VH-VL binders against Isomaltosyltransferase (ctsY). Designs and how they scored, part 17

Target 1, 124 residues: Isomaltosyltransferase (ctsY), of Sporosarcina globispora (Bacillus globisporus) (q8rqv0r968to1091)
Amino acid sequence: VEYEAEFGVQSGVSTNTNHAGYTGTGFVDGFETLGDNVAFDVSVKAAGTYTMKVRYSSGAGNGSRAIYVNNTKVTDLALPQTTSWDTWGTATFSVSLSTGLNTVKVSYDGTSSLGINFDNIAIV
Short names: E, the ipSAE of ESMFold2; O, the ipSAE of ESMFold2 at other seeds; V2, 0.75 times the mean of E and O plus 0.25 times the DockQ between their complexes.

## First folded at step 7 (VH-VL)

Design d4 (from a28 with heavy chain F27Y G99E; framework fv_firastotug; at its last look DockQ between E and O 0.16; V2 from the best seeds 0.00; counts 0 for: pae E 14.3 > 2, placed apart)
Fold by ESMFold2, look of step 7:
Structure d4 (fold): chain C 124 residues (1-124), chain A 120 residues (1-120), chain B 108 residues (1-108)
Amino acid sequence: as target 1 above (124 residues)
Amino acid sequence: EVQLVESGGGLVQPGGSLRLSCAASGYSISSGYYWSWIRQAPGKGLEWLARIYHSGRTYYSTSLKSRLTISRDNSKNTLYLQLNSLRAEDTAVYYCAREPYGDYRYFDYWGQGTLVTVSS
Amino acid sequence: DIQLTQSPSSLSASVGDRVTITCRASQSVSSTYLAWYQQKPGKAPKLLIYDASSRATGIPSRFSGSGSGTDFTLTISSLQPEDFATYYCQQYHSSPYTFGQGTKVEIK
């Protein structure tokens, strides 16, 4: 299931359309201030380990974003450089989710780096 | 090569206003990165004031937010800083600068600066 | 806000001297979020070092940066006549971006 970043709850970030290849109606940029984030309500039928895929662009270099689940930080996700701001990569990691509703947040915190264009997440 | 040229400075009385311009060349201000205004009072250090993202989103120094407006005209490739309610302590050279690399906010290209003098 | 305090605020040195300037942050800054600038009288600042230790394009190898957390250092290994200037550190860990008060390097 895919969750478009522009339809998440945005804090300190904004939706933009100035680079081709995004899914949905746009992507999110403007990660600048500590605590800037996009939050998603992710519901699963069973507790367990899921694969989270983050679709992004990082044209300036190797970036990173903190991932929170239910207000607990679970990783600093590496976002390897893409060939340009118009090309998109996918970063993948395993995430533990509880039965029912989980709040998943892609955040710029003290360990995060670089600006990125954030397109969507998928839970598989 | 990116070039930035500030203009619009001059002598202003306390309580007055000015609009500063920063004409960019060699790079489109709508194509990426952040663009900032920084000032330097005579004999003093540097103070970041405001910035605008390529999307048009703006950010301001908290202490100065109510007196400053950053804006742009993409068709003229020009940034603006509106200064209002000027005080003697606002006397400074005002620089525009580019910030490379999204999350990284250092300034790799600077204009020559334009002097604003606020005096009675 | 993160305050940066440079030491010393000024110094006198001779050509060929090794010069060390420190920048202390009021709270922790990632080692990737600190820059150094050189400013000569009547001129705009020039970027020397970004990401605490990376030299900007065209900057001579005598300039180096180091440090992490709250303590950062700019070193000029052998001072040249063109290096007499004021030097500023700048953090970009969090808004508002702030600069140190400057360190003036003068001829002895």
Scores: ipSAE 0.000, ipTM 0.520, lowest interface PAE 14.3, mean pLDDT 85
Fold by ESMFold2 at other seeds, look of step 7:
Structure d4 (fold): chain C 124 residues (1-124), chain A 120 residues (1-120), chain B 108 residues (1-108)
Amino acid sequence: as target 1 above (124 residues)
Amino acid sequence: EVQLVESGGGLVQPGGSLRLSCAASGYSISSGYYWSWIRQAPGKGLEWLARIYHSGRTYYSTSLKSRLTISRDNSKNTLYLQLNSLRAEDTAVYYCAREPYGDYRYFDYWGQGTLVTVSS
Amino acid sequence: DIQLTQSPSSLSASVGDRVTITCRASQSVSSTYLAWYQQKPGKAPKLLIYDASSRATGIPSRFSGSGSGTDFTLTISSLQPEDFATYYCQQYHSSPYTFGQGTKVEIK
């Protein structure tokens, strides 16, 4: 299931369409300062380990973002440099989710680096 | 095409203040891009000061943030820089500029600049 | 912060000369995040090169950029009368986005 970043709860970021190749109706940019985040309400039928995919662009270099589940940090996700701001990459990791509603947050925190453009997440 | 025109510079006493304006035409400052102020002291290099994102979010150079405020008026398509507590080292030409293509942070359009002189 | 140091600080050249200007970064910069500007006296800077080697719209082919890592070069293959100016490099790899100190190109 895909969750478009522009339909998440945005803090300190905004939606734009100025780079081709995004899914949905846009992507999130301005994602570059401490406290910036996008939060998603992710519902699963069973507790367990899921694969989370983050679709992003990081034209400035190798970036990173903190991932929070239910307000607990679960990883610092590496976001390797993309060829340009017009190209999109996918970073993948395993995430543990509880039955029912989970709040999943992609955040710029004290361990994060670089500005990125953020397109979507997928939980599989 | 985008055009940027600064105004509001002039002679100021130390400790004084000024408000600089940047009138934009050919593009709406609320529709895209970052919009920045950059200064150049006489005979010196360029120094980025502040930017405002098209959504209204502001960013400041760490060393100067307490004395500068960037703002805008979307209905006038105009960017502003408030300069406070001015000192001799703030004497410079102040430019406004556009940063194209989302997170690309080079400056593709520049105004002609406005001179601020802080003198004894 | 990434500091950029340009070399030389100034040079004298004749019309038709090949001119090279270097920009050295204090730490590695992706070649996609280095720009060059031209500034004439009393005028605003003008973008020449972005992404280390891409010419901005309307910039003559005699201007070229190259480099990666910590070392970048601007070359003017055949200097013209309108090219006497000061040239600046700028990195946008990481905040704060910084400029070099400039290289003044003067008529010999």
Scores: ipSAE 0.006, ipTM 0.573, lowest interface PAE 11.0, mean pLDDT 85
ESMFold2 (binder alone), look of step 7: mean pLDDT 88; pTM 0.906

Design d5 (from a28 with heavy chain H54Y, light chain S30Y; framework fv_firastotug; at its last look DockQ between E and O 0.67; V2 from the best seeds 0.00; counts 0 for: pae E 6.2 > 2)
Fold by ESMFold2, look of step 7:
Structure d5 (fold): chain C 124 residues (1-124), chain A 120 residues (1-120), chain B 108 residues (1-108)
Amino acid sequence: as target 1 above (124 residues)
Amino acid sequence: EVQLVESGGGLVQPGGSLRLSCAASGFSISSGYYWSWIRQAPGKGLEWLARIYYSGRTYYSTSLKSRLTISRDNSKNTLYLQLNSLRAEDTAVYYCARGPYGDYRYFDYWGQGTLVTVSS
Amino acid sequence: DIQLTQSPSSLSASVGDRVTITCRASQSVYSTYLAWYQQKPGKAPKLLIYDASSRATGIPSRFSGSGSGTDFTLTISSLQPEDFATYYCQQYHSSPYTFGQGTKVEIK
């Protein structure tokens, strides 16, 4: 299931459409101040390990973002450079989720780097 | 050749307003650059004020947000800074600056600045 | 806000001297997002160093930068007459993108 970044709860960031190739109605940029983030309500039927996919663009270099689940940081996810701001990559990692509702947050933390364009997440 | 030319400075009374302009040439403001205003009071250091991305997203220094507005006009290839409720402490040279292509937040191109003087 | 403190505020040096200037951040500047600028009187700043240690295009090899975290250094290995100026560090990790107070390098 895909969760479009522009429909997440945005803190310090904004939705834009000025690059091609995003899914849905836009993408999110504006990761500037420490703590800027997008949060999603992710519901799963069973507790377990899921694969999280983050679709992003990082045209200026290798970036990274902190991932939180239920307010606990679970990783600093590497976002390797993309060919341009109009090309998109997918970063993948394993995540443990609880039965029912989970809050998943993609955040610009003190360990994060570069601005990125953030399109969506998928939980599989 | 990339050039940034500021204009619109001058003498203003306390409480007044000014609009500064930064005309860009040698690149399009619709491409993936970030643009900033930076100021420098006489004999003092540099202060970053605001920046705008080509998407239109704006970012402001926390202390000055209520009195400054950054904007742009794509058709004129021009960046603006609106200054309101001016005080003596706002006397400074105001620079327009641009970073490299992409999300770089340091400045490799600067205008020569425009002086704003706030005095009675 | 990340505050940057430069040391010294001013120094006197002779042509040929090795000059070092330090910049200390109030918080870690992760990922080395620190730049150095040179400014001569009546002129706009000029970028010297970005990403803590990378020289900008056209900057002579006598300028070098180093450091990470909270402590950064600009070094001029052999001072030239054109290098008498004020130098500023700038962090660009977290908004607002703050500058140091400056270091004036004067002729002895």
Scores: ipSAE 0.082, ipTM 0.703, lowest interface PAE 6.2, mean pLDDT 86
Fold by ESMFold2 at other seeds, look of step 7:
Structure d5 (fold): chain C 124 residues (1-124), chain A 120 residues (1-120), chain B 108 residues (1-108)
Amino acid sequence: as target 1 above (124 residues)
Amino acid sequence: EVQLVESGGGLVQPGGSLRLSCAASGFSISSGYYWSWIRQAPGKGLEWLARIYYSGRTYYSTSLKSRLTISRDNSKNTLYLQLNSLRAEDTAVYYCARGPYGDYRYFDYWGQGTLVTVSS
Amino acid sequence: DIQLTQSPSSLSASVGDRVTITCRASQSVYSTYLAWYQQKPGKAPKLLIYDASSRATGIPSRFSGSGSGTDFTLTISSLQPEDFATYYCQQYHSSPYTFGQGTKVEIK
């Protein structure tokens, strides 16, 4: 299941369309101030380990974002440099989710780096 | 061929206001560049003041947020810095500066600066 | 806010000398998000180094940068007459994008 970044709850960031190749109606950029984030409500039928995929662009270098599940930081996810700001990569990691609703947040924390263009997440 | 020209500096009284301009040439200010205003008080170092994202979104130094407005006019290819409630410590050369194309946060092009002097 | 402290604040050197300037951050700038600038009297700063060690376009190879995290260095391997100037480091890890206080390199 895919969750478009532009339809998440945005804090300190904005939706834009000025780079090609995004899914949905846009992507999110403007990660600059610590705590800037996009949050998603993710429902799963059973507690367990799921694969999380983050679709992004990072034209200026190797980026990173902190990932939170239910207000607990899970990882600092590496977002390797993409060839351009119109080229999209996918970063993947395993995440533990509880039965029912989970809040998943992609955040610019003190350990995060660079601006990125953030397209979506997928939980599989 | 890239050129940044600041203007609007001069002598002002404490409590006054001033609008600085940065006329850009050789590129469009709305085409994916990020813009900052940076100042340098006499005999002192450099201080970043504010930044405008090419979408129009703005960021300010926390200490100056209430007294500054960064803005732009895309049709004139010009950036602005509005300074309000001026104090003696605001006396400085004010530079506009630009990063490379895309979301870069260092400055590869600078204007020549414009001097603002606050005294009475 | 991340504060940058340069050392030394000034130095005197002769043409041909190797010059080393350090920049220490009050907290990690996360790897290499640090730039160096040169400024001559009455002129705007000029970018020398970005990403801690990458030379900007047109910058001679005698300028080199190194370091990561909290400790960074600018080196001029053989000082030339045009290199007498003030040098600033700048972090771009997080807003506000702060500068060091400067290091003045003067002719001996």
Scores: ipSAE 0.173, ipTM 0.738, lowest interface PAE 5.1, mean pLDDT 87
ESMFold2 (binder alone), look of step 7: mean pLDDT 87; pTM 0.896

## First folded at step 9 (VH-VL; framework fv_becotatug)

Design e1 (from c05 with heavy chain S31D; at its last look DockQ between E and O 0.65; V2 from the best seeds 0.00; counts 0 for: pae O 7.3 > 2)
Fold by ESMFold2 at other seeds, look of step 9:
Structure e1 (fold): chain C 124 residues (1-124), chain A 120 residues (1-120), chain B 107 residues (1-107)
Amino acid sequence: as target 1 above (124 residues)
Amino acid sequence: QVQLQESGPGLVKPSETLSLTCTVSGFSISDYYVHWVRQAPGKGLEWLGVIYSSGRTDYNTPFTSRLTISVDTSKNQFSLKLSSVTAADTAVYYCAREWRGYSYGPFDYWGQGTLVTVSS
Amino acid sequence: EIVLTQSPDFQSVTPKEKVTITCRASQSIGSNIHWYQQKPDQSPKLLIKYASQSISGIPSRFSGSGSGTDFTLTINSLEAEDAATYYCHQSYSWPLTFGQGTKLEIK
């Protein structure tokens, strides 16, 4: 199931279209202040370990974003440099989710680095 | 107070290398990228290139073979070297900063510029 | 390469009146246009970012609009100190480019 960043709950960030290749109607940028995030309501039928895929662009270097589940930080997800700002990568990691509703956030916090363009997430 | 200041020789001979520095203060260089832009007398603005925190550079196409942009993070200094100069390289040279959070963004602060004249 | 074409190249302007300057991009760039003012013998100063977003410390008489390929900078109630050259700048893709400039002079 894919969740477009521009349709998540945006805090301190903005939807933009200034780079080609995004899915949906745009992507999110503007992670500049600690706590800036996009939040998604992710519902799963069973508690367990899922694969989370983050589609992003990081044209200036190797970036990172913090991932929170139910307001608990799960990881600092590495976002390796992409060839350009119009080239999109996918970062993948394992996430533990509870039965039912989970709030998943892609967040800029004190360990996050660089500007990135955030397109979507997938939970599989 | 944010400050960028260009410095270097005002006169350079043809075929030699133009070398400039941009000294910055009032902000953390890890939060910003520094671009170089020039303006020939009576002409518009021409983007030359940028250096990122990773050490990667992006150069405007005409300058790829002649331009080197570098940074010394311990001195808050950015450098520009342009080799094999001609009279066409006579311009005011500016450094300008971009906040890294909106890469490919506006240049919010500029240096005052320094005129470099290429003549024999 | 994205070409930015400004209009007009030059305009004599009257204080207190509304002035508009246009910038046309050779392809769609969303809202990825920034505007700068350059007064004589000075460096450029950022006026408007991302087509329409205001900059702290810039007088409210400056505003921007547009998306896609057509953008405008508007000066409501022009003042004498607004005599300058104005440039648009695209941040959509490499290489970064500027418009050729629009020079405003007081009549």
Scores: ipSAE 0.017, ipTM 0.658, lowest interface PAE 7.3, mean pLDDT 88
Fold by ESMFold2, look of step 9:
Parts: structure tokens; sequence; C-alpha cells
Structure e1 (fold): chain C 124 residues (1-124), chain A 120 residues (1-120), chain B 107 residues (1-107)
């Protein structure tokens, strides 16, 4: 299941279409201020460890974003440099989810770096 | 007060290296990308390249073998070096900044420009 | 690479008139166009970003419109100080490019 960034709950960020190759109707950029994020409601049938992935572009260098699940930081997800801002990469992380609804956030916090374009997040 | 200011020699001999400095103030260099743009006398604007706040660079294709853009963060200074210059490299050289949050974006502040003439 | 073609190359204009400058992109670029004013012996100054977004400190007589391949800069009620060369700039893809410029002169 894919969760398009532009349809997540956006805080401090913006939907844009100025780079080719995004899925859906756009991507999210504008991670500028600490706490800027996109949040998703992710529902699973069973508690357990899930592999999720972020589709992104990072043309300025090796970027990063914090991943939160149910208000607990899971990781600083590395977003390796892409060849250009129109080239999209995929980064994966493991997450423990509870049965039912979980809130997953892709966030710019004090350990995050660079501007990035965020296209979607998915359960692998 | 945002300021970008180019400096360097106004005259460079053919086959030598053109070397310029852009000194910046009034903003955090970690929040912006710095571009170099040139303008031959009486001509339009030509984008040369960019240095990101990470230190990574992208160069316009004709310049990839001759151009080096760098930063000294302790001095708030960006540098441009263009090797093996010819008369075709005579131009006014500008540095300009781009906000890091939206890539690619407009250049909201420009330096005053510095004329570099390539002549024997 | 994306070629930006401006029209006209130059125009002699009368104060208080409406002036329209066009920029055509060689492929669709959404709204990823920006406009700059350059007075003689001065650096460019950002007037309009992302086709139509205003810039703080720029007179309201400057406006922009368009999307896709066709973009317009409009100066409503031209003033003598607006005599300059105007450039469009695409930020859609690498390499970044500028239009050839449109020079406005006062009659």
Amino acid sequence: as target 1 above (124 residues)
Amino acid sequence: QVQLQESGPGLVKPSETLSLTCTVSGFSISDYYVHWVRQAPGKGLEWLGVIYSSGRTDYNTPFTSRLTISVDTSKNQFSLKLSSVTAADTAVYYCAREWRGYSYGPFDYWGQGTLVTVSS
Amino acid sequence: EIVLTQSPDFQSVTPKEKVTITCRASQSIGSNIHWYQQKPDQSPKLLIKYASQSISGIPSRFSGSGSGTDFTLTINSLEAEDAATYYCHQSYSWPLTFGQGTKLEIK
C-alpha cells in the first residue's frame, strides 16, 4: 500500500509538481523549520515488524529525515544523494506497528539534513 | 541585510585560471545554495553552476572540465575557478542565492557582479 | 536542455501604458518560471517567482501569468524607472536556463 505524500497530513510543508517522475498528483517539499512533517495513518491487521520505504529525491547531497511512529522516533532515515532533483530513489526502514491504526511521520527535526523532495511512503 | 559581493582580478590572461570570490553576509549559508551566473558584454545570462549547502556541486555541461565552485564556511566565502580561459570567457560574473527549501527555485539576491576581461 | 524564447526582443514604450512580455518554453515546465529586471550596469533583481507569485518590495504593477509553455510578465501603468532588460528563468530541470532578454526603452 502506497501513501502519496501530497495526500498525507502536511505540517509546514507544501505540495509541488515542478520535478518529473513523481507518482500520484505531486510530491512534497518545503521542509524548512524544525517539526515540519507529513503524517500518515497506517493500519495493519497484526502487531509486528514491517518494512516500509520512502520514495524521494535528494539532489543537493546525502539527506536525511526523521521517522516517527506513534510519536516515538524510530530512526534518522538516510536519503542518499540522487543524480538530480528529477531522479528518484528509495530508502527503507523497519518499524514496529501495533494492531490497527498507527501514525507514521516523515519529519524534519534537529538531526535532519538538506532539502529533499518526498514522493510517497509504502509498506514493502 | 542580505549581501553578496564578488571580488577578484578584472584581467586574466588567456590559458590562465579565472579566480573569483563571493563574500556573503546577512543570512545563514546552511540555508541557501549559491549559484554562479555570467553575462558576456551586451549578451544574456548564462548559468554556470551551483554549490549546495552540503558542499556538493552541479556544473553546466560546457564547463564541467574547467569549472570548480567551492566554499569556505569559516569565512562565508564562495569561490569560482575557471581554468584555461579564452576571450570567450570575458563577462560580468555574478553570484546569487537560492533558498534550499524548494529545488530548483528563483535567485532572490544577486551580487553586484564583477567584470573579468580575458586579454593578453 | 530547455530553451526559453522571449518576445519581443525590444520595445519602445510610453509611460502609463500596459506592457506585456512573453516567454515560451521548449517543453512544459509547469509554473517553474521566474522573472528578473536588470537595469544598465546593475545586477538582475527578482520580480516574480513561480510564474505568478509576488515578491515583497516589488511594485504591484508587476504581475505574471501562465503555465506549461507560455508565460507572460505584465507591467500595468508603466513608469519611467521600469526601463530595463527583463529575463525569464526556468527552474524546472538541469541545466538552468534564461531567456534571451527583452529590452524596454522609454519613448
Scores: ipSAE 0.058, ipTM 0.716, lowest interface PAE 6.1, mean pLDDT 88
ESMFold2 (binder alone), look of step 9: mean pLDDT 92; pTM 0.946

Design e2 (from c05 with heavy chain S31Y; at its last look DockQ between E and O 0.85; V2 from the best seeds 0.00; counts 0 for: pae E 6.8 > 2)
Fold by ESMFold2 at other seeds, look of step 9:
Structure e2 (fold): chain C 124 residues (1-124), chain A 120 residues (1-120), chain B 107 residues (1-107)
Amino acid sequence: as target 1 above (124 residues)
Amino acid sequence: QVQLQESGPGLVKPSETLSLTCTVSGFSISYYYVHWVRQAPGKGLEWLGVIYSSGRTDYNTPFTSRLTISVDTSKNQFSLKLSSVTAADTAVYYCAREWRGYSYGPFDYWGQGTLVTVSS
Amino acid sequence: EIVLTQSPDFQSVTPKEKVTITCRASQSIGSNIHWYQQKPDQSPKLLIKYASQSISGIPSRFSGSGSGTDFTLTINSLEAEDAATYYCHQSYSWPLTFGQGTKLEIK
């Protein structure tokens, strides 16, 4: 199931369309202040381990974003440099989710780096 | 107050390397990308390239083999080197900044510009 | 590469008049266009960002409009100090490009 960043709950960030290749109607950029984030309501039928995929662009170098699940930080997800701002990559990691509703956030916090373009997440 | 200021030799001989410095103040270079733009006398603006806060660079196609952009973060200085110059490289050279949160955004502050003449 | 074509190349203008300058992109770029003013022997100055967004410290007589391929810079009531060359700039994709410029002179 894919969740488009521009349809998530945005805090301190904004939707932009100035790079081709995004899914949906745009992507999110403008991560600049600690706590800037996009939040998603992710519902799963069973508690367990899922694969989370983050589609992004990081044209300025190797970036990173903090991932929170239900207000608990899960990881600092590495977002390796992409060839350009018009090239999109996918970062993946394993995430534990509770039965039913989970709040998943992609956040800029004290361990995060660089500006990035954030397109979507997928939970598998 | 945000300032960018270009400096370097005003006269460069053909086939040599043009070398310029952009000194910045009034902002943190970790939050901005620095672009170089030039303008031949009486002509329009030509984008040369950008250096990101990570140190990675991206150059306009005609310049990929001759252009080097770098940064010295301890001195708040960006450098431009253009090798193998010809009279066609005579121009005013500007540095300009872009907020890092906008991948390819507007240039909100520009340096004063410095004229470089390539004379045989 | 995205080509920006401005019109006119040159215009002789009268103070207090409304002046418009156009910029046409060779493909759709949404609102990813910015306008600069360059006075003789000076560096460019950002006037309008993202087609229509105002810049702090820029007189309100400057405004912008458009989306897609066709963009307009408007000077609502021209002042003598507005004699300059005006450039549009696209930030949609690499390589970044500028329009050829529009020179305004006071008549």
Scores: ipSAE 0.053, ipTM 0.709, lowest interface PAE 6.2, mean pLDDT 89
Fold by ESMFold2, look of step 9:
Structure e2 (fold): chain C 124 residues (1-124), chain A 120 residues (1-120), chain B 107 residues (1-107)
Amino acid sequence: as target 1 above (124 residues)
Amino acid sequence: QVQLQESGPGLVKPSETLSLTCTVSGFSISYYYVHWVRQAPGKGLEWLGVIYSSGRTDYNTPFTSRLTISVDTSKNQFSLKLSSVTAADTAVYYCAREWRGYSYGPFDYWGQGTLVTVSS
Amino acid sequence: EIVLTQSPDFQSVTPKEKVTITCRASQSIGSNIHWYQQKPDQSPKLLIKYASQSISGIPSRFSGSGSGTDFTLTINSLEAEDAATYYCHQSYSWPLTFGQGTKLEIK
């Protein structure tokens, strides 16, 4: 199931369309202040380990964003450099989710780096 | 106060290397990308390239074989080297900054520019 | 490469007139257009970002509009100090490009 960043709950960030190849109607950029994030309500049928995929662009170099589940930080996700700002990559990691609704956030916090363009997440 | 200032020799001979520096102050270079733009006398603006805070560069196509953009973070200095210059490279050279939160975006502060004349 | 074509190349206007300058992109670029003012012997100065967003310290008589391929910079009551060349700039994709400029003179 894919969750488009521009339809998530945006805090301190904005939707933009200035780079080709995004899914949906746009992507999110403007991560600058600690705590800036996009939040998603993710529902799963069973507690367990899921694969989370983050689609992004990082044209300036190797970036990173913090991932929160239910307001607990679970990782600093590496977002390796893409060949340009119009090229999209996918960063993948394992995440533990509880039965039912989980709040998943892609956040800029004290360990995050660089500007990035954020397109969507997928939970598998 | 944000400032960018270009400096370098005003006169360069054909076939030699044009070398400029851009000294910056009033902002952290880890949050901004620095671009170089030039303007031939009486002409419009031409984008040359960008250096990102990671040290990666993107150059405009005509300059890929001749242009080097670099940074010395200990001096807050960006440099531009353009090799094998001709009279067509005579221009005012600007450095300008772009906030990293938006990938390609506007240039919010520009240096005053420095004129480089290529003449023998 | 995205070509930006400005119109007009030159315009002579009287103070207090409304002035419009257009910029047409060779392909759709959303709102990824920025406007600069360059007064004689000065560096460019950012006036409007992302087609219509205001910049702190820029007089409110400057406004921008448009999306896609057609963009407009408007000066709603021209002042003598607005004599300058105006450039549009696209940040949609590499390589970054500028329009050819519009020179505005006050008579």
Scores: ipSAE 0.031, ipTM 0.691, lowest interface PAE 6.8, mean pLDDT 89
ESMFold2 (binder alone), look of step 9: mean pLDDT 92; pTM 0.948

